# Designs tried in a protein design chat: VH-VL binders against Probable pyruvoyl-dependent arginine decarboxylase (pdaD). Part 6

Target 1, 139 residues: Probable pyruvoyl-dependent arginine decarboxylase (pdaD), of Prosthecochloris aestuarii (b4s6j7)
Amino acid sequence: SIFPPQCERISVEEGLKSLSPGEITFAVMARNSTNEHGRLIASSIGVALPADESVYGYLSEHHPYGQTEEQSGEYAEDLAATMLATTLGIEFDPNKDWDEREGIYKMSGKIINSFNITQSAEGQNGLWTTVIACAVLLP
Below, E stands for the ipSAE of ESMFold2; O stands for the ipSAE of ESMFold2 at other seeds; V2 stands for 0.75 times the mean of E and O plus 0.25 times the DockQ between their complexes.

## First folded at step 1 (VH-VL)

Design r07 (framework fv_rolinsatamab)
Fold by ESMFold2-Fast, scan of step 1:
Structure r07 (fold): chain C 139 residues (1-139), chain A 121 residues (1-121), chain B 107 residues (1-107)
Amino acid sequence: as target 1 above (139 residues)
Amino acid sequence: EVQLVQSGAEVKKPGSSVKVSCKASGYSFTSYWMHWVRQAPGQGLEWIGIIYPGDSDTNYNQKFKDRATLTVDKSTSTAYMELSSLRSEDTAVYYCARHGRYKWLQSFDYWGQGTLVTVSS
Amino acid sequence: DIQMTQSPSSVSASVGDRVTITCKASQSISSYLNWYQQKPGKSPKLLIYAASSLQSGVPSRFSDSGSGTDFTLTISSLQPEDFATYFCQQSYRTPYTFGGGTKVEIK
């Protein structure tokens, strides 16, 4: 069966305390506070394999433009889901894989256990205010 | 409604400069990137650059970097593209276009009507 | 820079015809491809973004298929208002680049 990722906004303080590697898989994308120019800096904050190999995603140079808080409020979950898909090497289209009636994304069957959001957040000291946490139940 | 209204057509001599304006309305001007694109008569589209009106951050196509200057006036919600050292091959319709608000945020969703710049002696 | 090669440069078609336009990128752009429609004397209008998503208000007869380097715009049943020039554009990296355009004209 295919388990859709469910993405929600949480504070960095809550996210860092509540998410740990374990039985349930999480994908996390951190959102920095809106700077004085209204631009949001976002990056994925960690995907860790069971072998302790960490894959960290950032908004690539192919997505160079930050979003305002207004724009990111509508698209933060889409960005988190697309960054997770990119990190996992799977195809994902937020417009086709978003079920607006359910408020959820559907992705084809590859899920990586253990997301490490702590070390990614540490790398951007003083810039983190929220995380977008995406949770998927194990098959 | 979102609208981008550009300044009128101009005829310029070689070696001069032109400054095209693009007045935005119907949305938060400082919250969206603005693109500039040109189209020579009967030709394809060519990207010039992009500016973020909130802080005037810019990124230019290297082809235009030495001659193009993108600016904004927040008080009037107006973006400007200035092109210097004009040559006859700069004759084109110049467009401003808003960076999209779709899920990828990588599209040009609203366009100005275009400004014809003719460079002739 | 990423080169976008579009074909054909023009196609003659009748109302009700199926029209196919191809667009090729010089390197992989994943699904970061947009399609625009331009009518004579008018600005381009966004039709499709992210290779497959219709912009609001665009008729369902327009569709795209493809990813990576090869993309195809299809108009399943051409209508009178569809006679226009169509451009593909990669949004994968700057500078943003456009295909040369395909003019869909009356047969």
Scores: ipSAE 0.007, ipTM 0.532, lowest interface PAE 11.9, mean pLDDT 68

Design r08 (framework fv_rolinsatamab; at its last look DockQ between E and O 0.03; V2 from the best seeds 0.00; counts 0 for: pae O 18.1 > 2, placed apart)
Fold by ESMFold2, look of step 4:
Structure r08 (fold): chain C 139 residues (1-139), chain A 122 residues (1-122), chain B 107 residues (1-107)
Amino acid sequence: as target 1 above (139 residues)
Amino acid sequence: EVQLVQSGAEVKKPGSSVKVSCKASGGTFSSYTMHWVRQAPGQGLEWIGRIIPILGIANYAQKFKDRATLTVDKSTSTAYMELSSLRSEDTAVYYCARGGEWLRSYYGMDVWGQGTLVTVSS
Amino acid sequence: DIQMTQSPSSVSASVGDRVTITCKASQGISNYLAWYQQKPGKSPKLLIYAASTLQSGVPSRFSDSGSGTDFTLTISSLQPEDFATYFCQQLNSYPYTFGGGTKVEIK
């Protein structure tokens, strides 16, 4: 999914103030479920944003089994960055293009910021456990 | 336990194409990158490319970019490598290999298919 | 392309010997290096990734040292099942090139 240009990340509390019953808006959601005892599940939304705010970013969805919250979130960010690079027609290699010190991607001379939204849980036998991560785009 | 099972050996004429399949079982398919590597008889390993199953997007070594096509069918957990315009020097065992669960490939390839011998003879 | 130079191309050794295999990259690859073992007629088997981490089920007699451009695989006490060909691979940038291989043979 596309992350619109000039769009800013806001808190859940702030976003809720701007919503009214019956409004229609775009949402990206990742879901994961298990009924297996001890099964680690996660749901992540990854976001990759060019430093140039006039250019679209990208959102990814990732819902793994057996990954920690950190692993799932990082994977989702890498996936969003890969999708963005493909859309821009530029070469991207996350091993080469990730700058660990600054926590950003640098691909073909472009700076890409990233973040993720992740929820995780561990399943219990005989009970369905579901995790959801969601990003809602407000007008 | 994760397994990669490849299609059987092929004998081809120069100028033709071959498509090798690689079916994954026993694990999550879409969270892993899939690599293709070949080995000429008695020789070392040569990386052909990789595919990101979630996106269906592949990257290739320059040597293969105009002749190789990597695809996936997520519904059957199967990856494919097609190599066109075959030449005698393309005779090799072709392997599919799975990286770790992380998109960044520094994990290496932890599961390998059994290999598919492709023989190109004129 | 990053060239991976592996040395020696072969080594003749006895059970119990300490064997070292070197792998040199033509440019820095951080710790994005993997080692594989391949026996005749078989597919490669991952031994070490991230230049130091043993894959599950790999005996502790296998170890790696190095970073950047110079890496060494060590088998501290060679066992009968260790006679094989060993490859390094860089995973820093594509093409993800392999070293030429080192055949470890029985003396």
Scores: ipSAE 0.081, ipTM 0.707, lowest interface PAE 5.7, mean pLDDT 85
Fold by ESMFold2 at other seeds, look of step 2:
Structure r08 (fold): chain C 139 residues (1-139), chain A 122 residues (1-122), chain B 107 residues (1-107)
Amino acid sequence: as target 1 above (139 residues)
Amino acid sequence: EVQLVQSGAEVKKPGSSVKVSCKASGGTFSSYTMHWVRQAPGQGLEWIGRIIPILGIANYAQKFKDRATLTVDKSTSTAYMELSSLRSEDTAVYYCARGGEWLRSYYGMDVWGQGTLVTVSS
Amino acid sequence: DIQMTQSPSSVSASVGDRVTITCKASQGISNYLAWYQQKPGKSPKLLIYAASTLQSGVPSRFSDSGSGTDFTLTISSLQPEDFATYFCQQLNSYPYTFGGGTKVEIK
């Protein structure tokens, strides 16, 4: 997914103050669930913010089985940042790990920031466990 | 269970083009890299290139860069390899093979298509 | 391009033998190496990736040792189904080159 130019991250608290009742807005959601004992689940949203005010940013979603919170969040962030880097023509080696590529993206000066929003859990037998991560775009 | 099914054998004249399809089923398509590899009769494996479906980024061996085109159709979970300006030495079995998740593609190619024989003769 | 030199090109062995196959990269590839098995008329099958990780369903008699430039595939005790051609592949940098192959044949 992409999001409009000039977007900036705000807190949930600030976002709620800005919304009016009945307002329609866009959201990106990652959802995952399990009823198996010991199964790791996660839901992640990755976000990449461009430096250029005229450029769209990128959102990603990832909902794996068997990954830790850190692994899932890193993957989602990596995906969003790499999609933006590709759009911006930043040269990188996709076979190198995130640590190396993140450094390249930062040094380019074209990607200001990237982050992730992740929820994770471990399944409990006989109970459905669901994790959700969301990003909401405000006007 | 992931399966890759390739299009059937082709017989082509020198100078023409061939487009081989590779349809994925039974698993996720867009998050995994797709490689193309060929094997001439009695010879070893030769890497042609790979594509990352979610990004549409393809990388090629230098030998093929001006003649090969890798594409995907995510809606049908199908990858394509087109090779132009065919020569007799392009006679080979062409394989598609699924690599690891994109950007983490060092995991090798764990699922292979059945192969497509392309014969170039005059 | 990284050249992958695989040796020997063939080996003649009996069931139960220990077989080793070497693969040497022309420059460092870290642990970004995979091994494949190919039987006549069939597609290659992944055995080992990341130099040391055994693919699911592959018997434990297959193993790899080495790092950097020198890698060795070992089959600790050959079984009848192991007579095949084996290839290494580096996944460090484009193009992802293969070794020339090693045919393991019945004595």
Scores: ipSAE 0.006, ipTM 0.567, lowest interface PAE 12.2, mean pLDDT 84
Fold by ESMFold2-Fast, scan of step 1:
Structure r08 (fold): chain C 139 residues (1-139), chain A 122 residues (1-122), chain B 107 residues (1-107)
Amino acid sequence: as target 1 above (139 residues)
Amino acid sequence: EVQLVQSGAEVKKPGSSVKVSCKASGGTFSSYTMHWVRQAPGQGLEWIGRIIPILGIANYAQKFKDRATLTVDKSTSTAYMELSSLRSEDTAVYYCARGGEWLRSYYGMDVWGQGTLVTVSS
Amino acid sequence: DIQMTQSPSSVSASVGDRVTITCKASQGISNYLAWYQQKPGKSPKLLIYAASTLQSGVPSRFSDSGSGTDFTLTISSLQPEDFATYFCQQLNSYPYTFGGGTKVEIK
């Protein structure tokens, strides 16, 4: 595994902390999770989602009740990867960036400015924080 | 069909700020990306940034990072672009445009507002 | 930034003509390319996305070929409503950049 042994319990500050300008490629470890209503639970990969009913409504619409864990995992991974890519300013395409054999997303792009991922993860009004526990830079 | 309706034309003095609104009509854009693009008179198109309303997260072109702020009011299906420290070269028509869901940019911008002319002059 | 170079900057054509517009990216953008049409005083209109996919409702006389860095928009038989300015855009990486535009004018 290219991920740390404790990745499921690592906070974002123990994963990707900061980045310098330049080209990067990174991988995000995904885990399947859902509740009995087919709503996504991203807790297994350390993703904290907005406390916003519209987010759950959208996810529930695309993950109807009775959905399998495998199907729900695809969207949880998409959401986690999208939030990380947005924070880094990298384009994300789930069809292109998904590595089916390894079950992970591999994303690449150019970082324009140095920044700290932890400070970028703070949400508006403190209602939520984007936390991705399992992300690693690739050479 | 969904439509985007923008606020009216504005005339501003150098150093001031402008805030343009973009209201979705006939539906919601909460899961779709909202882009802001400008066009100076007789010139080409320039991308300012985008926001994902459902996540409240915005990305900007480096040129605009220090002056532009993109926000959204989900309750009224309205997106806003505020540009501060205005200069004469900011005179342009400003457009809002709908992109793909989340960050799926390959779908392009399929619905555009009518544009808002912002004139910066003394 | 990825530079998008369009050629020609303008072309004079007659109804029924085949018109081609070229767009070149300074680095690889895969299929993250869109084409827009803009008429005077109006907002841009999406014609093609994902390099080769025609937007719903757009006439089949519009097509694109290419991938990676080189793209060509073709109008197989120009109609009166096609006199407009055309822009390409890369959506591969921030900032999303547009070509300089190609004005298709009546002869």
Scores: ipSAE 0.007, ipTM 0.565, lowest interface PAE 9.5, mean pLDDT 70
ESMFold2, look of step 2: ipSAE 0.000; ipTM 0.505
ESMFold2 (binder alone), look of step 2: mean pLDDT 91; pTM 0.946
ESMFold2 (binder alone), look of step 4: mean pLDDT 92; pTM 0.946
ESMFold2 at other seeds, look of step 4: ipSAE 0.000; ipTM 0.575
ESMFold2, look of step 6: ipSAE 0.014; ipTM 0.654
ESMFold2 (binder alone), look of step 6: mean pLDDT 92; pTM 0.946
ESMFold2 at other seeds, look of step 6: ipSAE 0.000; ipTM 0.506

Design r09 (framework fv_rolinsatamab)
Fold by ESMFold2-Fast, scan of step 1:
Structure r09 (fold): chain C 139 residues (1-139), chain A 119 residues (1-119), chain B 107 residues (1-107)
Amino acid sequence: as target 1 above (139 residues)
Amino acid sequence: EVQLVQSGAEVKKPGSSVKVSCKASGYTFTSYYMHWVRQAPGQGLEWIGIINPSGGSTNYAQKFKDRATLTVDKSTSTAYMELSSLRSEDTAVYYCARSYLKTGYFDYWGQGTLVTVSS
Amino acid sequence: DIQMTQSPSSVSASVGDRVTITCKASQDISKYLAWYQQKPGKSPKLLIYAASTLQSGVPSRFSDSGSGTDFTLTISSLQPEDFATYFCQQYYSTPWTFGGGTKVEIK
């Protein structure tokens, strides 16, 4: 029952100016935080509507839930799923069918993968590194 | 720093109700879901329900849907579980536990409240 | 409801032993499994979540292996403070359900 969003990766420099307000349902933005040695500490992922320009949710400066560098992507995926459901007006209920829950997690995973959140040592502190514009087809 | 402190043990008669409290400290109360889980003497853990302290929305295990009521008081960072129509089978230690995501694990638990139902 | 079957119900072990506890889900739960330790008279304590992630402050002798339906908690070198009951939990689907518990007791 949840159709996968059609998403495009957009340059941060070009941003939402390359799209009309009617072309996207929501945008996902991400940034990486690193320590002074370039080690990834945390990622920040926000979901925003172009008209509202509000950002929903963030991963902490610390690895939440005691996660290692290797597991930061799993945490980001779970957080993105919750934010996406909230933004789309979808009730995120653990009691829902597996197919429905798999759908929302696949949406978040596809978006997270487009950010290439990895063990990267490159310093990206304080900057939004990627904008993803997505549209969801209504049934 | 994070603590969940529950109210003290209670002895109740069959047919009555019990209300257990869980006072949270050391974190932003409305940023985490609160769950209730029970454990009968010598038995396993049984999930009762969940509440979102921010909006007050609740979800219950089918077994408890008609008897359990979960509430919160945001001003005191306190969660409550009320269980009505008590039976001897409801004798158990009742725990509150928090999760960050609705589909999450329980990172902190209260110390437990023993409820004894005895005629 | 997803049923969690845990084995053995008890195991007798000595300090320094390798202990393994098995947990089986009645359907695929992916990585949505947690392990808890409970000592007599105390609340459960989170050890592992997301099937393989060790909770902050938990000793590295605790680990999990497995996926989908079959999971194994391993204590590589049992310490005196590890004598406790261990529970697995799925958080894939409501109602959240727990294994029956495994008591690790002194030989």
Scores: ipSAE 0.007, ipTM 0.538, lowest interface PAE 11.3, mean pLDDT 70

Design r10 (framework fv_rolinsatamab)
Fold by ESMFold2-Fast, scan of step 1:
Structure r10 (fold): chain C 139 residues (1-139), chain A 127 residues (1-127), chain B 107 residues (1-107)
Amino acid sequence: as target 1 above (139 residues)
Amino acid sequence: EVQLVQSGAEVKKPGSSVKVSCKASGYTFTSYGMHWVRQAPGQGLEWIGWISAYSGNTNYAQKFKDRATLTVDKSTSTAYMELSSLRSEDTAVYYCARDRPYYYDSSGYKLGAFDIWGQGTLVTVSS
Amino acid sequence: DIQMTQSPSSVSASVGDRVTITCKASQSISSWLAWYQQKPGKSPKLLIYDASSLESGVPSRFSDSGSGTDFTLTISSLQPEDFATYFCQQYNSYSLTFGGGTKVEIK
């Protein structure tokens, strides 16, 4: 829920797709900030993933995550981070770029000044896990 | 297949109201905002307003805020535009159009381009 | 409100010609610009969004260049099916506004 001032927050309640019981889908939401010349200065990407029993079964068969609500959130976190990194053209490794002391991903390389991921609330009835990734670019 | 189907042509008298419907199919109705646009014969496009199919929140062009009412019926995946106090200059083709889905923020749905359009509804206002 | 000015209002060209249409915003709109094609009796069709992104199914002969206030739609090799009116539109802020349109007529 906490973003750098340049990053726009992404709403869970207004961005989620409806799901039928037993259907597995996810939603991706994005927001870019630009300067007066149209140059990208910050980007936010959110991934919303259903957190019901059918998703746990699916993820456990096809991905490392899927045994718990927490692991479902970790999968969404990896998806959000990977999508953001691809969009920005940065190198990103979830296992290497994690800062345990601050609980965020740090990358101060060629393109970005800071890189943050925040897991958001699930909305009504806990049907969704939403994870938001945000990066502020170097001047 | 994603489709927006609008109600048929209407002929109305000055001072009356018209209500145009726009039925959505082929996508999750509540995940996208809906815009309303009009085009007078031989003229350009004029934006009327926007509604979130999820929250029901609306934004209107200042010119239309006192006469236009945008609503949605989630159970039928249908959006509506009602325009009151009709004048001859309201004669136009009225379109519904889906907001392109890319952005959501804490203030609500982020604006996008109009990726899918209804076929249009001709409203003629004459005495 | 942000005013969108298109030029020219009309253009006549031969099949195979390069056609350019200019759109100018009265204030900066970043990259929040779309281009639409409208054929007689039909609804507008999205061609380009976010100033430079080609909509799925739209031929590669359509492209845009520009940012901020000045934008140009280019049709690299005009085809008979490209006879239409073209509109630019900003979605940087409410109220959303459209350019006046450019009618492309094939000679």
Scores: ipSAE 0.000, ipTM 0.518, lowest interface PAE 14.9, mean pLDDT 77

Design r11 (framework fv_rolinsatamab; at its last look DockQ between E and O 0.03; V2 from the best seeds 0.00; counts 0 for: pae O 16.9 > 2, placed apart)
Fold by ESMFold2, look of step 2:
Structure r11 (fold): chain C 139 residues (1-139), chain A 121 residues (1-121), chain B 107 residues (1-107)
Amino acid sequence: as target 1 above (139 residues)
Amino acid sequence: EVQLVQSGAEVKKPGSSVKVSCKASGYTFTGYYMHWVRQAPGQGLEWIGWINPNSGGTNYAQKFKDRATLTVDKSTSTAYMELSSLRSEDTAVYYCARWGIRKSPYYMDVWGQGTLVTVSS
Amino acid sequence: DIQMTQSPSSVSASVGDRVTITCKASQGISNYLAWYQQKPGKSPKLLIYAASSLQSGVPSRFSDSGSGTDFTLTISSLQPEDFATYFCQQYDSFPLTFGGGTKVEIK
């Protein structure tokens, strides 16, 4: 998914004040669920923002089993940043770890920020557990 | 409160090694690179290198590449800097400083209190 | 390596004075510059990053201007707690490098 040009991140609290029930808006969502005892689940949205505000950024989604919150968030962030880096023509070695590639992307001067939104949980026997991470675009 | 607490001052002879510890608290240890910087008496700051506490990956300034070793112990949230083949010019205060991996710009927002290493001839 | 040249090496000033410190990079670093304050016997403290953004809790009397190679830290009205040594640091490329420092002293 794309992050529109000239948009900025706002707090959940501020965003909720701008929404009315029944309004239609664009959202990117990652969802995951389990009913298995001890099953680790996560849902992540990764975001990467370009330095040039007239250029779009990227959002990614990731909903793994068996990853920690940190692992899931990092993977989602990596996806978004790598998609943006590819679009911007930033040269990188695809065999390098995220830690090395993140440095290259940001030192290029073309990617100003990346972050993730992640929710995780561990399943309980006999109960459905669901985690959702969501980014909502306001008009 | 975010805090980096370093080991105490050391006096070493030329040719020996020193290992300085830096214990982190109040934040997710694996969410920030750990940098090491030194400051010789009456001189400025000199970057030694960084370690990613999540992966164990390191990067060193060329000057220190053959003598410095950065490590971490994730179970104790502690970073270590070892400098071998010590010389008199290695006398300095050694600092650890955190530096963001994912979201933080590449600058050092929290520093340890410093560890004086004195190399006497 | 990118060399960071600070001037002056020291400044004698009084409370209330405007103090200006310059920092020059040996090659372009965009706005990837930070400023630190260091008091005697203490570790450095971050003041400004990205050549314009104040760190949380830093008074507004601190400001930065410049981009590329030439940067200026300004303290608009010097306070007693501002007597310290100030360092610039580039984080555009490795190795990270610091300016030589500027000591701001009481007249």
Scores: ipSAE 0.000, ipTM 0.509, lowest interface PAE 13.1, mean pLDDT 82
Fold by ESMFold2 at other seeds, look of step 2:
Structure r11 (fold): chain C 139 residues (1-139), chain A 121 residues (1-121), chain B 107 residues (1-107)
Amino acid sequence: as target 1 above (139 residues)
Amino acid sequence: EVQLVQSGAEVKKPGSSVKVSCKASGYTFTGYYMHWVRQAPGQGLEWIGWINPNSGGTNYAQKFKDRATLTVDKSTSTAYMELSSLRSEDTAVYYCARWGIRKSPYYMDVWGQGTLVTVSS
Amino acid sequence: DIQMTQSPSSVSASVGDRVTITCKASQGISNYLAWYQQKPGKSPKLLIYAASSLQSGVPSRFSDSGSGTDFTLTISSLQPEDFATYFCQQYDSFPLTFGGGTKVEIK
């Protein structure tokens, strides 16, 4: 997914203070569930913010089984940042790992930030466990 | 030419309040966050907080959360920092600073000239 | 809060010298570090952001290296206008915090 130009990251606490009924521009949700004992689940939203105020940012979703919170979050973040980098014409080697490519994207000066929002859990005792990650854009 | 021009020096008594102004010119005021930082004599820099001039949203360092108030007047492109319940430890030069790349809220590319606030009996 | 430890506190140097200043974060901050220059009686001036990007108009003799927790600002050939105090600042998380400063003085 893409999102409008001129967005910035704010803390959850600051976002909640600024939230008013009917003022959400859009929301993206990733959801995952399991009832299997010991099953790792995660839900992640990846975000990439461009430096150019006229350029759209990118959001990604990822809801894997069998990944840790870190693995899931990095995958989502990698996807969002790499799509933005591709759109911006940033040169990178697609076979390099995320750590190296993230450095290239940041040093280009065209991507201000990338991050992820991840919730994870391990299923237990046959009970349904659900994890949700959400990103909300405000005017 | 981007400029931040702050109000003049103030001398205050303990327990009073001070309000420092920061007038912006040469850029779109509502497009950039405003950061407030202080520097006690002979000391390093201490972050107070920031304000989004468009929305009025703020973030404060915990130390200042109960005493500092950041506001803006969009019509005059002016930011304000008010600090209440002043103590001698609040004696410092107070700076306003604009954030670096547009919509990058964490580092400052243009600074005001500073406002000396002296708190003494 | 992330503590920024800056060393040395001061450096005596001559024009033409190479000067290095170290900044250490109490936890990983990736490359979210900025450097500022402050001359006596003046406000700070941004030199470097993102631990490698020079601000517009900053001479190429200024550079930095590092990532994670350990960062170094280098002035490759000190000029008369470079005698000032230098601060690092992390912008990985709130509250934003600064190093204690390094004063670069004429020997």
Scores: ipSAE 0.000, ipTM 0.475, lowest interface PAE 16.9, mean pLDDT 82
Fold by ESMFold2-Fast, scan of step 1:
Structure r11 (fold): chain C 139 residues (1-139), chain A 121 residues (1-121), chain B 107 residues (1-107)
Amino acid sequence: as target 1 above (139 residues)
Amino acid sequence: EVQLVQSGAEVKKPGSSVKVSCKASGYTFTGYYMHWVRQAPGQGLEWIGWINPNSGGTNYAQKFKDRATLTVDKSTSTAYMELSSLRSEDTAVYYCARWGIRKSPYYMDVWGQGTLVTVSS
Amino acid sequence: DIQMTQSPSSVSASVGDRVTITCKASQGISNYLAWYQQKPGKSPKLLIYAASSLQSGVPSRFSDSGSGTDFTLTISSLQPEDFATYFCQQYDSFPLTFGGGTKVEIK
């Protein structure tokens, strides 16, 4: 994927501490596991880093459709973009506002770029997938 | 217009392999998963697997893991499904279908016209 | 694997009738359910996703109710173009699985 400049410093290990403050940016950390039926269970945590370096927290739980790193990553990107839009008072639906030709979100004349870092590792009681996603509103 | 155009019908002998193509147009090929689904005559739909055209990553239903190979050619926006060791029970219409990578729910919003593969001695 | 059971396997109906088709999952799938329409010799067409969201261009006479394990597709006033086979599909977990289909036939 092409990193938005504001998201270049995020990593799975460092998490939100790697983000550059000074701009309104959302980062989401999600951790997924599978249950006995092979169903992927996900929890997502989002924060915003406004220009004043304050942090806004959010926690969401969802059941992503996929069992793969790619599916976990795109879900987290949708969540990060949604949280960014909500904070800015912009009407947004990732299912409708994704421009498949350009690979970006377009909403109300604005553009959101997104990015994710995803890793899977074996853990106690199954496979864990960790993802960090970032969404940035372009000027 | 978003379109998926599949290769023509094939008649194969048991034990042979078949390779079905699916040419995409009207959208960014790497922005959507490509799924393969089959339907035996008069029967229901059976999921084979998916491929991410951007990464080449694949997932297969357990039944097909040892016989199916999904690939893509990004330069021609074409997806392929190869099924080996054909048996008469593999006689079916094979479909490719597009699913949104970013608009993910994993539902198939655009389907190819289908390719009939007949396996007979 | 999540098993999807559709009932009835077929239903005979007349234009203007209300038709209901049931789909049951062997375990909870939240709202990760889609419905497809297939006419003879044609590929399936997406009608509904996320259990209740109509695909663009699909007439409002199609609707779904339900969540978890029990879902119902309703055609409020059957039209001539609605005679087809309908399939439900879960996308909560892999492998993706479909119901057995319900054929809506002319009475």
Scores: ipSAE 0.014, ipTM 0.569, lowest interface PAE 8.0, mean pLDDT 75
ESMFold2 (binder alone), look of step 2: mean pLDDT 90; pTM 0.918

